# VH-VL binders against Uncharacterized protein C28H8.2: the designs that were tried, part 3

Target 1, 141 residues: Uncharacterized protein C28H8.2, of Caenorhabditis elegans (q09243)
Amino acid sequence: ANFISDPRSMFPKMVRTKNAFHFLQYFMGTFRRMFRNKTEMIEHFNYYDDQVKGTDCHIQEELDFARFKSYFDRYTRTHYNPEIRIIFAIMTKDSSHMTVEFHVTSQSWFGFEDHFHMIIRAVNDENVGWGVRYLSMAFNC

## First folded at step 11 (VH-VL; from r3 with heavy chain S104G G105D E106Y Y107T T108I)

Design s4
Fold by ESMFold2 at other seeds, look of step 11:
Structure s4 (fold): chain C 141 residues (1-141), chain A 124 residues (1-124), chain B 112 residues (1-112)
Amino acid sequence: as target 1 above (141 residues)
Amino acid sequence: EVQLVESGGGLVQPGGSLRLSCSASGFTFSYYGMHWVRQAPGKGLEWVAYIDYSSDTIYYGDTVKGRFTISRDNAKNSLFLQMSSLRAEDTAVYYCARGRFTYGDYTIDYFDYWGQGTTVTVSS
Amino acid sequence: DVVMTQSPLSLPVTPGAPASISCRSSQSLLHSSGYTYLEWYLQKPGQSPKLLIYYGSNRDSGVPDRFSGSGSGTDFTLRISRVEAEDVGIYYCMQALHTPFTFGPGTKLEIK
């Protein structure tokens, strides 16, 4: 692996995992933690390919890495107590590609429960491990 | 909202049989490994059994192996524990618990959602 | 089977004071991936257990920041920086690496 540092309480930001279960655990764990501060958000987005593309049901144009990061930056400033869970996960037999749907729930300032669905398509890169190649989001669709 | 609801507990004589059920909702049941965990009165937690998403991988705790059978029906979002040859020491509250996402032959689990439990009493 | 021990088994604490619970495993819980498969659960009176900490140090959703987990290999600690009344209950450590999964005996935390 391409480690920068390996103390037991720290995981390398530049190294992804080739293990599908650890990828999903880290994706969800860092997703929850990105609501805490910008440093944690950077760690979450280390799992997204720089060329990631995707959609949102309220936006007609294709979205990119910067746009997704901007949307999550705004969302995490107005929401707290996130919950994220897997709705389904489907992996190719050779474990090279994965599609996962998540349900995200959080609380807004008025105390309303808010939610959205997120579908990722991830690729297990031969050099660095699992990364998100495509992201689709459905805010109240 | 993830919910797990156990049922089927009751009073049974030693040597008897009982079938516990766990109904799951709020998540895609067929993608998760499932566990049974029990707690005898005044005692700690004991892991009982595990079944993976496809029923291909099944493990039992040492104290129940050969007497209990875990099963699932993914079409009904249901988990089951068939208990046979019951003993007084099987008296406990039985919880169903959701493991993390599993695929393939092994899961490294922690139990993120638990039911409220169903009570099994084995007495003569 | 992996034997899990905890100390103390009973822990009366003054409100607002810190608390520490020790957990020890008979085998290393360090997986080849570099992760430690040690979990902490809280069972409040009359309730089912709830996950607090996974992989030794990660808080589950909704767990307050006053809870922290640390340790590696065979020695682990759960710390509560300031104990609140809602923290009363029985704390269990559990190893999730070697089947059968095994729990510690529990530590009962009470307000004195």
Scores: ipSAE 0.000, ipTM 0.484, lowest interface PAE 13.0, mean pLDDT 82
Fold by ESMFold2, look of step 11:
Structure s4 (fold): chain C 141 residues (1-141), chain A 124 residues (1-124), chain B 112 residues (1-112)
Amino acid sequence: as target 1 above (141 residues)
Amino acid sequence: EVQLVESGGGLVQPGGSLRLSCSASGFTFSYYGMHWVRQAPGKGLEWVAYIDYSSDTIYYGDTVKGRFTISRDNAKNSLFLQMSSLRAEDTAVYYCARGRFTYGDYTIDYFDYWGQGTTVTVSS
Amino acid sequence: DVVMTQSPLSLPVTPGAPASISCRSSQSLLHSSGYTYLEWYLQKPGQSPKLLIYYGSNRDSGVPDRFSGSGSGTDFTLRISRVEAEDVGIYYCMQALHTPFTFGPGTKLEIK
């Protein structure tokens, strides 16, 4: 019989993981790539739980993920060449929760270097692996 | 159960060398920065050295810098302290301690698990 | 180096009474991230030290809620709302923001 190789997967696929280092690598990798196009942005957003909540230092109320998705959709249309520096990643003793702060520097089409800090809280779900539950952003704070 | 066990302490002469080991179990060793902390007889605690999960970031206390070398072997779940040019004031109980999960530019650690210690005595 | 001081150095306490230990740093321990890099450790007689409080006010797992940490910038306090016999030992504060990391001289808590 003739056997045909099945090359169905021609691209790296984002999958949630229970490994803390893989989560950080994949989360940051997809974060960086979301500046390239909308398809890769969708891959990054798969790391966020649907019920994720968060804050922006300029907005006093708690924000939902739809608001943050809209912000990042607009931001990545006007900025490029992101550079990410992880400030810290802190995991609870039972390895079930992680807090990550990172700094993003990017170029705007206006010619200015722009930057912000982002804090995420992630939960290591037994079935799914690490996913973001809370998001905080700090622009010019 | 997280467990840290120090070994390699003993009596050495001034100017001598000694290598301490710390064996780790009950956690994923390669996730954590590790520390050495010492306590001279009847005295308080003194931080000695830190090494991050990948050995890329290493810090030393001022009193040991240039004389002590911290290292780790993640495949063997082991932390080491190579001590050289030992002085009487290096006499202490030496503890290994687990830091926080460390990834990124800062060490923002606290020492959440400590071993029982190994005693180093420097005298003629 | 950041100098850490503690007061008092010796603290005899009546069983069941509250206790308070002061720690002062020569430099601010507040990082721009909002975290305070001040920890408290307890060394019970004949034992190795144990983490009690991290980041100024967070209790480590298994630490009774009668322990609390507070403070700002350079001035920190560990409070025990009701001292028990098991609380005897030496309490150390430590800063973990500025290398080299430094401990306070310790406060010996005793039941009287």
Scores: ipSAE 0.032, ipTM 0.635, lowest interface PAE 6.2, mean pLDDT 84

## First folded at step 12 (VH-VL)

Design t3 (from r3 with heavy chain S104G G105D E106S)
Fold by ESMFold2 at other seeds, look of step 12:
Structure t3 (fold): chain C 141 residues (1-141), chain A 124 residues (1-124), chain B 112 residues (1-112)
Amino acid sequence: as target 1 above (141 residues)
Amino acid sequence: EVQLVESGGGLVQPGGSLRLSCSASGFTFSYYGMHWVRQAPGKGLEWVAYIDYSSDTIYYGDTVKGRFTISRDNAKNSLFLQMSSLRAEDTAVYYCARGRFTYGDSYTDYFDYWGQGTTVTVSS
Amino acid sequence: DVVMTQSPLSLPVTPGAPASISCRSSQSLLHSSGYTYLEWYLQKPGQSPKLLIYYGSNRDSGVPDRFSGSGSGTDFTLRISRVEAEDVGIYYCMQALHTPFTFGPGTKLEIK
């Protein structure tokens, strides 16, 4: 595996794809697998830019890479049987940016079904490939 | 620069056949579903046909079902419309239009790029 | 098929004045995802149609801010806050939720 991100990062990146279909397949596949263990979570976060930003409607402050990782650490410890599906995908006219909405379902360990929508904005960097630049999560909002 | 260029229009007799082509450039053609839309002289727009990025899903408008066949060649960045059993009512300008990038199990669309159109005239 | 209607069919407008075009669908265009699948297209004289508004209210790239789309369910409006000469043409609404996709009859906007 090759590292193609800032070598000062504590979260090294693997080589990404420039193919949009492969990116979506790998993003969803690694999302499902991150519920297994920490090693698989590192694999999923390979597709996030170090500078990723975003929002959650319940949090006033802008979220960054560390905050998203912390959120998913908590979520995956209390939920299982993940499913993720694309609701909608749109690509800019120049094919350099993509906005994708996912519907995520899972079960809590008390047996309740949980679900939310997740919106990403991804950028196809000419040197690195597709990476998530922006992430929005919506639980009951 | 995204371009869609239609060709193959012309004069044809009722009951005849004609094949339209659309050449795409300036984008990754294989990512997009493609449409044909037509406009009869002095009339509004009518959706004709759709083909998804892989040719697995194809839909036709009610007025052309069984007579028209949409197809694509992703290696040549080309979209086609084979028309048969043509009628006077098929006289129109035919546009190819780019659908949205699509992947997964949902289908919705908008036409963000259109060609210049090619004219089909069906006349006895 | 979903029937789309537009009002008015002809819209003469004084330069600089606002304009409003109504579109109605025979079925709801609100998807369970929360998205509304109504689009507006402009066909200028002698040109191909161009996307103006998608998903009810989103402007396509390069569309001026004076254009806005609004509406819910079955009733939709395209507004131009200040009409300019380059806005002349035929405006079509289109539903993109129910196959086959269907267009409204068009509204011809002209300067008077």
Scores: ipSAE 0.046, ipTM 0.671, lowest interface PAE 6.8, mean pLDDT 85
Fold by ESMFold2, fold request of step 19:
Structure t3 (fold): chain C 141 residues (1-141), chain A 124 residues (1-124), chain B 112 residues (1-112)
Amino acid sequence: as target 1 above (141 residues)
Amino acid sequence: EVQLVESGGGLVQPGGSLRLSCSASGFTFSYYGMHWVRQAPGKGLEWVAYIDYSSDTIYYGDTVKGRFTISRDNAKNSLFLQMSSLRAEDTAVYYCARGRFTYGDSYTDYFDYWGQGTTVTVSS
Amino acid sequence: DVVMTQSPLSLPVTPGAPASISCRSSQSLLHSSGYTYLEWYLQKPGQSPKLLIYYGSNRDSGVPDRFSGSGSGTDFTLRISRVEAEDVGIYYCMQALHTPFTFGPGTKLEIK
């Protein structure tokens, strides 16, 4: 897949891909790795557009990049052993948009299992490749 | 715009073989798992087989296991069903159907596009 | 294998009247993700099947809003609020959670 630096990323030295399978592989791989430390969280957030918007089922207001990053920063401090898998994906005919649902499982202190759903809407920009434009999270909904 | 076109059906004697083909266009074929579904004359639908985008995961219906082989050629946007040891019960219209966008080994699905079908008749 | 049943098997309907088709599975179709893997397909006379409803209640693109799906666990319903002549055909429910995938026997909807 072709990697192109994306100014819309908050991290312009990191690149994205136009290949849908590589994007999903990297999105999920970096998701797992962000639980290791804050430095690796930046790698995951490269795939979120700086104008990303979204919701959480327990939060009334629209969320933005900074709020999502804060949520994951707090979540990764208290959870470990993440697993993430695709439940379904829907792609537009021209392969310019996809909607993907993930199921995420992790463990808290003392090994209690936690889980939630993530639904992303990603856009394949012709210059820079796939980036997450919208994120919906459903913690215990 | 998404199109699936089956071919290769025909008349065959019991114990014979046939190879069905499905030609895909209008979408990125290599992103999708693919299915065969059949319908016997005057009967309902029966799922036959599944193959994922990379051919790593393959499943068969109970009635065809060991006799049918599903395969694909992503470079040619083509899906295949090699049928052998055919029986009268295999007489049906065979449809190829597009599954959901696949990634890895997930196996929950719906069939959003279907071909027109090709008829297989097994008659002595 | 999961057994799927449908009721009624034959459904004559006056144009403009509502219609309802029931589907039951022998096992729960609720996935741990909270989604239900129950689909509805319509096969119009002389045509291939087409997806109507996926995941129990979501209409596929281009499906009129007079179609709706509902239900939970093992019991599901497809409703048509106002039947039109173009709705004639055989309606199949299908479970897509447990391999092998299995279809119901079909419900033939006809205009009387």
Scores: ipSAE 0.007, ipTM 0.615, lowest interface PAE 9.3, mean pLDDT 84
Fold by ESMFold2 at other seeds, fold request of step 19:
Structure t3 (fold): chain C 141 residues (1-141), chain A 124 residues (1-124), chain B 112 residues (1-112)
Amino acid sequence: as target 1 above (141 residues)
Amino acid sequence: EVQLVESGGGLVQPGGSLRLSCSASGFTFSYYGMHWVRQAPGKGLEWVAYIDYSSDTIYYGDTVKGRFTISRDNAKNSLFLQMSSLRAEDTAVYYCARGRFTYGDSYTDYFDYWGQGTTVTVSS
Amino acid sequence: DVVMTQSPLSLPVTPGAPASISCRSSQSLLHSSGYTYLEWYLQKPGQSPKLLIYYGSNRDSGVPDRFSGSGSGTDFTLRISRVEAEDVGIYYCMQALHTPFTFGPGTKLEIK
C-alpha cells in the first residue's frame, strides 16, 4: 500500500456537474481564466481526471495530467487574450460520454495571433459528473 | 436509441395552412438545435428551417421565410413547423433532423439523425 | 446562396470496385478556425438521409472505414474504396457554413 500525494489535495474540490451545458460553460470559462494566474489554472484542471491521457501532434509520447499542466503553464506565460469556441460535440445516447472539439485563439507575446484545435473526450461519472478523460491538441498539424 | 417521428402531413389546398410536429426520444432534446429539411418528389434535399436549443436563434430558408414558423417545446420533446400560405412547390416529404450538440455558436451544423418524414401535398 | 454541384450525377458501379463522387461549392467552406463545413449524406432507396461524413473528413459513428472524405476550400471528394450492394442510393453533399444551408443535386450510385 502507498500513501498518495495528490497535487490537488490542498484546495477545495469543485463539485462537477452532470449537466452537459454547465460542464462546457465551466470548462471554457475556467480555460480562459487559467491565463490569469496559478489558482485559476488549478480550477480548470479540476475538470480533468487524474488519469487523463492524450496527445500533441508534435510529441511522439502520450501525455498525462502533469505534462498537460506543464504545457498550459508554459503556454499561458507566453500568450494572452484567449478565445475558445466549440466546433462540434458528439454525445452518446445515454449522455455518458462526449467528444468535443474546440478552436482556441490567443495572442503571443510578440502580438501575433495564434490558434489551435483541442479535442476532449469526457465521461459523465454517475457520482461526480463530467470530467475530461482524453485530450488531443493540434498546433498547426 | 434516438428517434424522431414526424406527423401532421396531408393534402392541403393552395393558400392553406398545416402544422407539422416532430416527437423526439432517446436523447436529451434540449441539448440540440433542430432542423426541418424537405424533399420534393423526384428532387433533391432543401433545408427549410433551424431553431437552437433555447429558441433564441431561428433561421429560415429563403423560399419559406415569412410563411413558415419553426418552434419547439422542450418539456414535451417536440419540434413544430407551422406552415401558412402554402403553394404547390411546398409539396414534399418533410424531415425532422437533429443538429449537432449546440452551445452558443450555432451558425454551422450537420444532421446526425433524421425522422422518417411526413408528406405534405399542396394541390395546384 | 452558395451553389453546390456534384459529379457524376449517375454512377453505375460493379460491386467491389472503387467509386468517387466530386462536390464543388461556389464559395469557400473553410472557416477561420481551420475547419471545413462540408457534409456528405446517403439516402438509400425508400429511406431517410443518413449522415456519412461531417466537417469534410470525419466519419459518423457506424459508417464503415471504406468511406472517406477529402478536399479543401471549394472542391471535395467522397471515396468508397470497395463498393458493396448496401451502398446503393443517392449521395448528397451539403455546405453548412453559409446560411441558408444548401445541398448538392445528388449522385445516384447503382450496381451494374
Scores: ipSAE 0.016, ipTM 0.623, lowest interface PAE 7.6, mean pLDDT 84
Fold by ESMFold2, look of step 12:
Structure t3 (fold): chain C 141 residues (1-141), chain A 124 residues (1-124), chain B 112 residues (1-112)
Amino acid sequence: as target 1 above (141 residues)
Amino acid sequence: EVQLVESGGGLVQPGGSLRLSCSASGFTFSYYGMHWVRQAPGKGLEWVAYIDYSSDTIYYGDTVKGRFTISRDNAKNSLFLQMSSLRAEDTAVYYCARGRFTYGDSYTDYFDYWGQGTTVTVSS
Amino acid sequence: DVVMTQSPLSLPVTPGAPASISCRSSQSLLHSSGYTYLEWYLQKPGQSPKLLIYYGSNRDSGVPDRFSGSGSGTDFTLRISRVEAEDVGIYYCMQALHTPFTFGPGTKLEIK
């Protein structure tokens, strides 16, 4: 595993990797663990650039890092037993970018199973490794 | 930079067997699903087989199912096609093709790099 | 199996003129993710096939912008806005959503 600190992260002491399989394993692993507490959530958000942008199907304006973090902070307070799996992953020919679609399931404290899709665009910076530049979410869309 | 080189083609009698190899370089072989695609003389392209990065998921075209076996050796950056019960209609140029980066159960694909091909001739 | 058809099968074109190739699929190629799994390949004389367009409309790296792909569901078109001599060869569409993956019969583009 080749781990590198990324100063563009909100958490520059946390490390990233240039290995695509390790990135995907760690992204999913830290995603699952962020439901435990705020410290674990910080580990997941290490993989997002502080200028990350994105969309949600229920919100028409572009979302930023703070809004994504705020959403997941609230989501993890009301949901448990997360599962996340890759639907597909696509790399550019130069291996510098990937697009990944995840399927996420969890259970609400009100007894319903919840499902949504996430699509990320990640960049493999030659100095710091993989980080998320763009996030699109589709909650029950 | 990316290179795929097929080998092992030749002349074989109907009912015979042949093993094709594909040597990969210039990319991380174990990240990618791999395919065999063939082209009979003067004809179009026919997809033959797929194997995922871990060899857990394997698919075959209808015309070769039960007769051909695809395999890979990630330590040697090599893809293989074991062909048996060969027929005249198996005569073709066989291409090794790289699929998209894959991790997980997705079986959809495109073939962004192709080898030069190796010729298989099935004739009495 | 998904049947792919192409029209025309032979396409003589005057240099500098536009060209269009139609491809039809017997089943929808729209995946639940929103991606369309329709590819275009070009095989130039004496060469291996090369990817031109993936996911219906995305040009592969290094493909000139005079090439474009369009279409929806089952009906797809490859367009060349201005044909050049190096564009000669056989164009194949392929569906990559349903196994077994299947190619169209090919369209031979040639200069008249």
Scores: ipSAE 0.033, ipTM 0.663, lowest interface PAE 7.1, mean pLDDT 85
Fold by ESMFold2, fold request of step 19:
Structure t3 (fold): chain C 141 residues (1-141), chain A 124 residues (1-124), chain B 112 residues (1-112)
Amino acid sequence: as target 1 above (141 residues)
Amino acid sequence: EVQLVESGGGLVQPGGSLRLSCSASGFTFSYYGMHWVRQAPGKGLEWVAYIDYSSDTIYYGDTVKGRFTISRDNAKNSLFLQMSSLRAEDTAVYYCARGRFTYGDSYTDYFDYWGQGTTVTVSS
Amino acid sequence: DVVMTQSPLSLPVTPGAPASISCRSSQSLLHSSGYTYLEWYLQKPGQSPKLLIYYGSNRDSGVPDRFSGSGSGTDFTLRISRVEAEDVGIYYCMQALHTPFTFGPGTKLEIK
């Protein structure tokens, strides 16, 4: 059965799902909306596990949830008109793990097109559904 | 294990019809675009058709347009190829192949799992 | 339609030696994302094709690291650093950017 996010959470209430198609649809939808304001950014970060880890090719150290949120907070203040598309997706046959690469484009204040790639590794938790466990970002690298 | 099993091949005369089936297991079928690819005896590979997860986006190879119809039944984990007006050059092994997770309007793809094939022979 | 060519069409190799297969596309396979939509498949004798390399250079799961793909635009190469007997078969490149998707004619790799 489908289930609702823990009602004791400090984040906006959301339905996380075990359906991979719905997860990716919502992940991309909330990604685009986080460029609107801080409240919408909180909705996007609901899809990241608290223990999320990852990298950016321009940042030497491993990134965590707080650092990813800080990165996207700065990025969305200086960029607009986001587009995000799936390049590929690979899923285990038991639907427990997924690796997805996205291509992201946006525009800066002077109208220059910017782009980068994101690779997520997501895990389908038996109780709460799909969440991002690992995120790698590559801007021109 | 991901498994794709084709069936429905056989001998037919020119102008005849066949319906090929592909049964999928070991993955969530409704997440993936699906393809048919064929290989004539002693020849290379030829892409035949594509259908996305929802059957809204469908493409055909030039040599089969107007004669073949691809379809799927996500409730039955099944892919189909309805073939009509068959010609000698349609003689081939027909493979069912899994595409990438389908989303949006992109038609770029790769075929990470293939069935063992079913043989169609068109002969007088 | 995008025409794909391969060379050589027949490639006899001594065991342990390196091998290289070229593939050319009549149109660029570079997507606006910066990715190249060129794939390599191996069909071993009596078997269905198997994916080796996707998007020009990414190995599929379970493919040995002695296989590598490279190239850009219209000119691509599959390299095998040390050929083993199990590598015998026909290697196909395929473009996956422009409908209809098209395969190269294949390169038959043989042990001599």
Scores: ipSAE 0.006, ipTM 0.614, lowest interface PAE 8.9, mean pLDDT 84

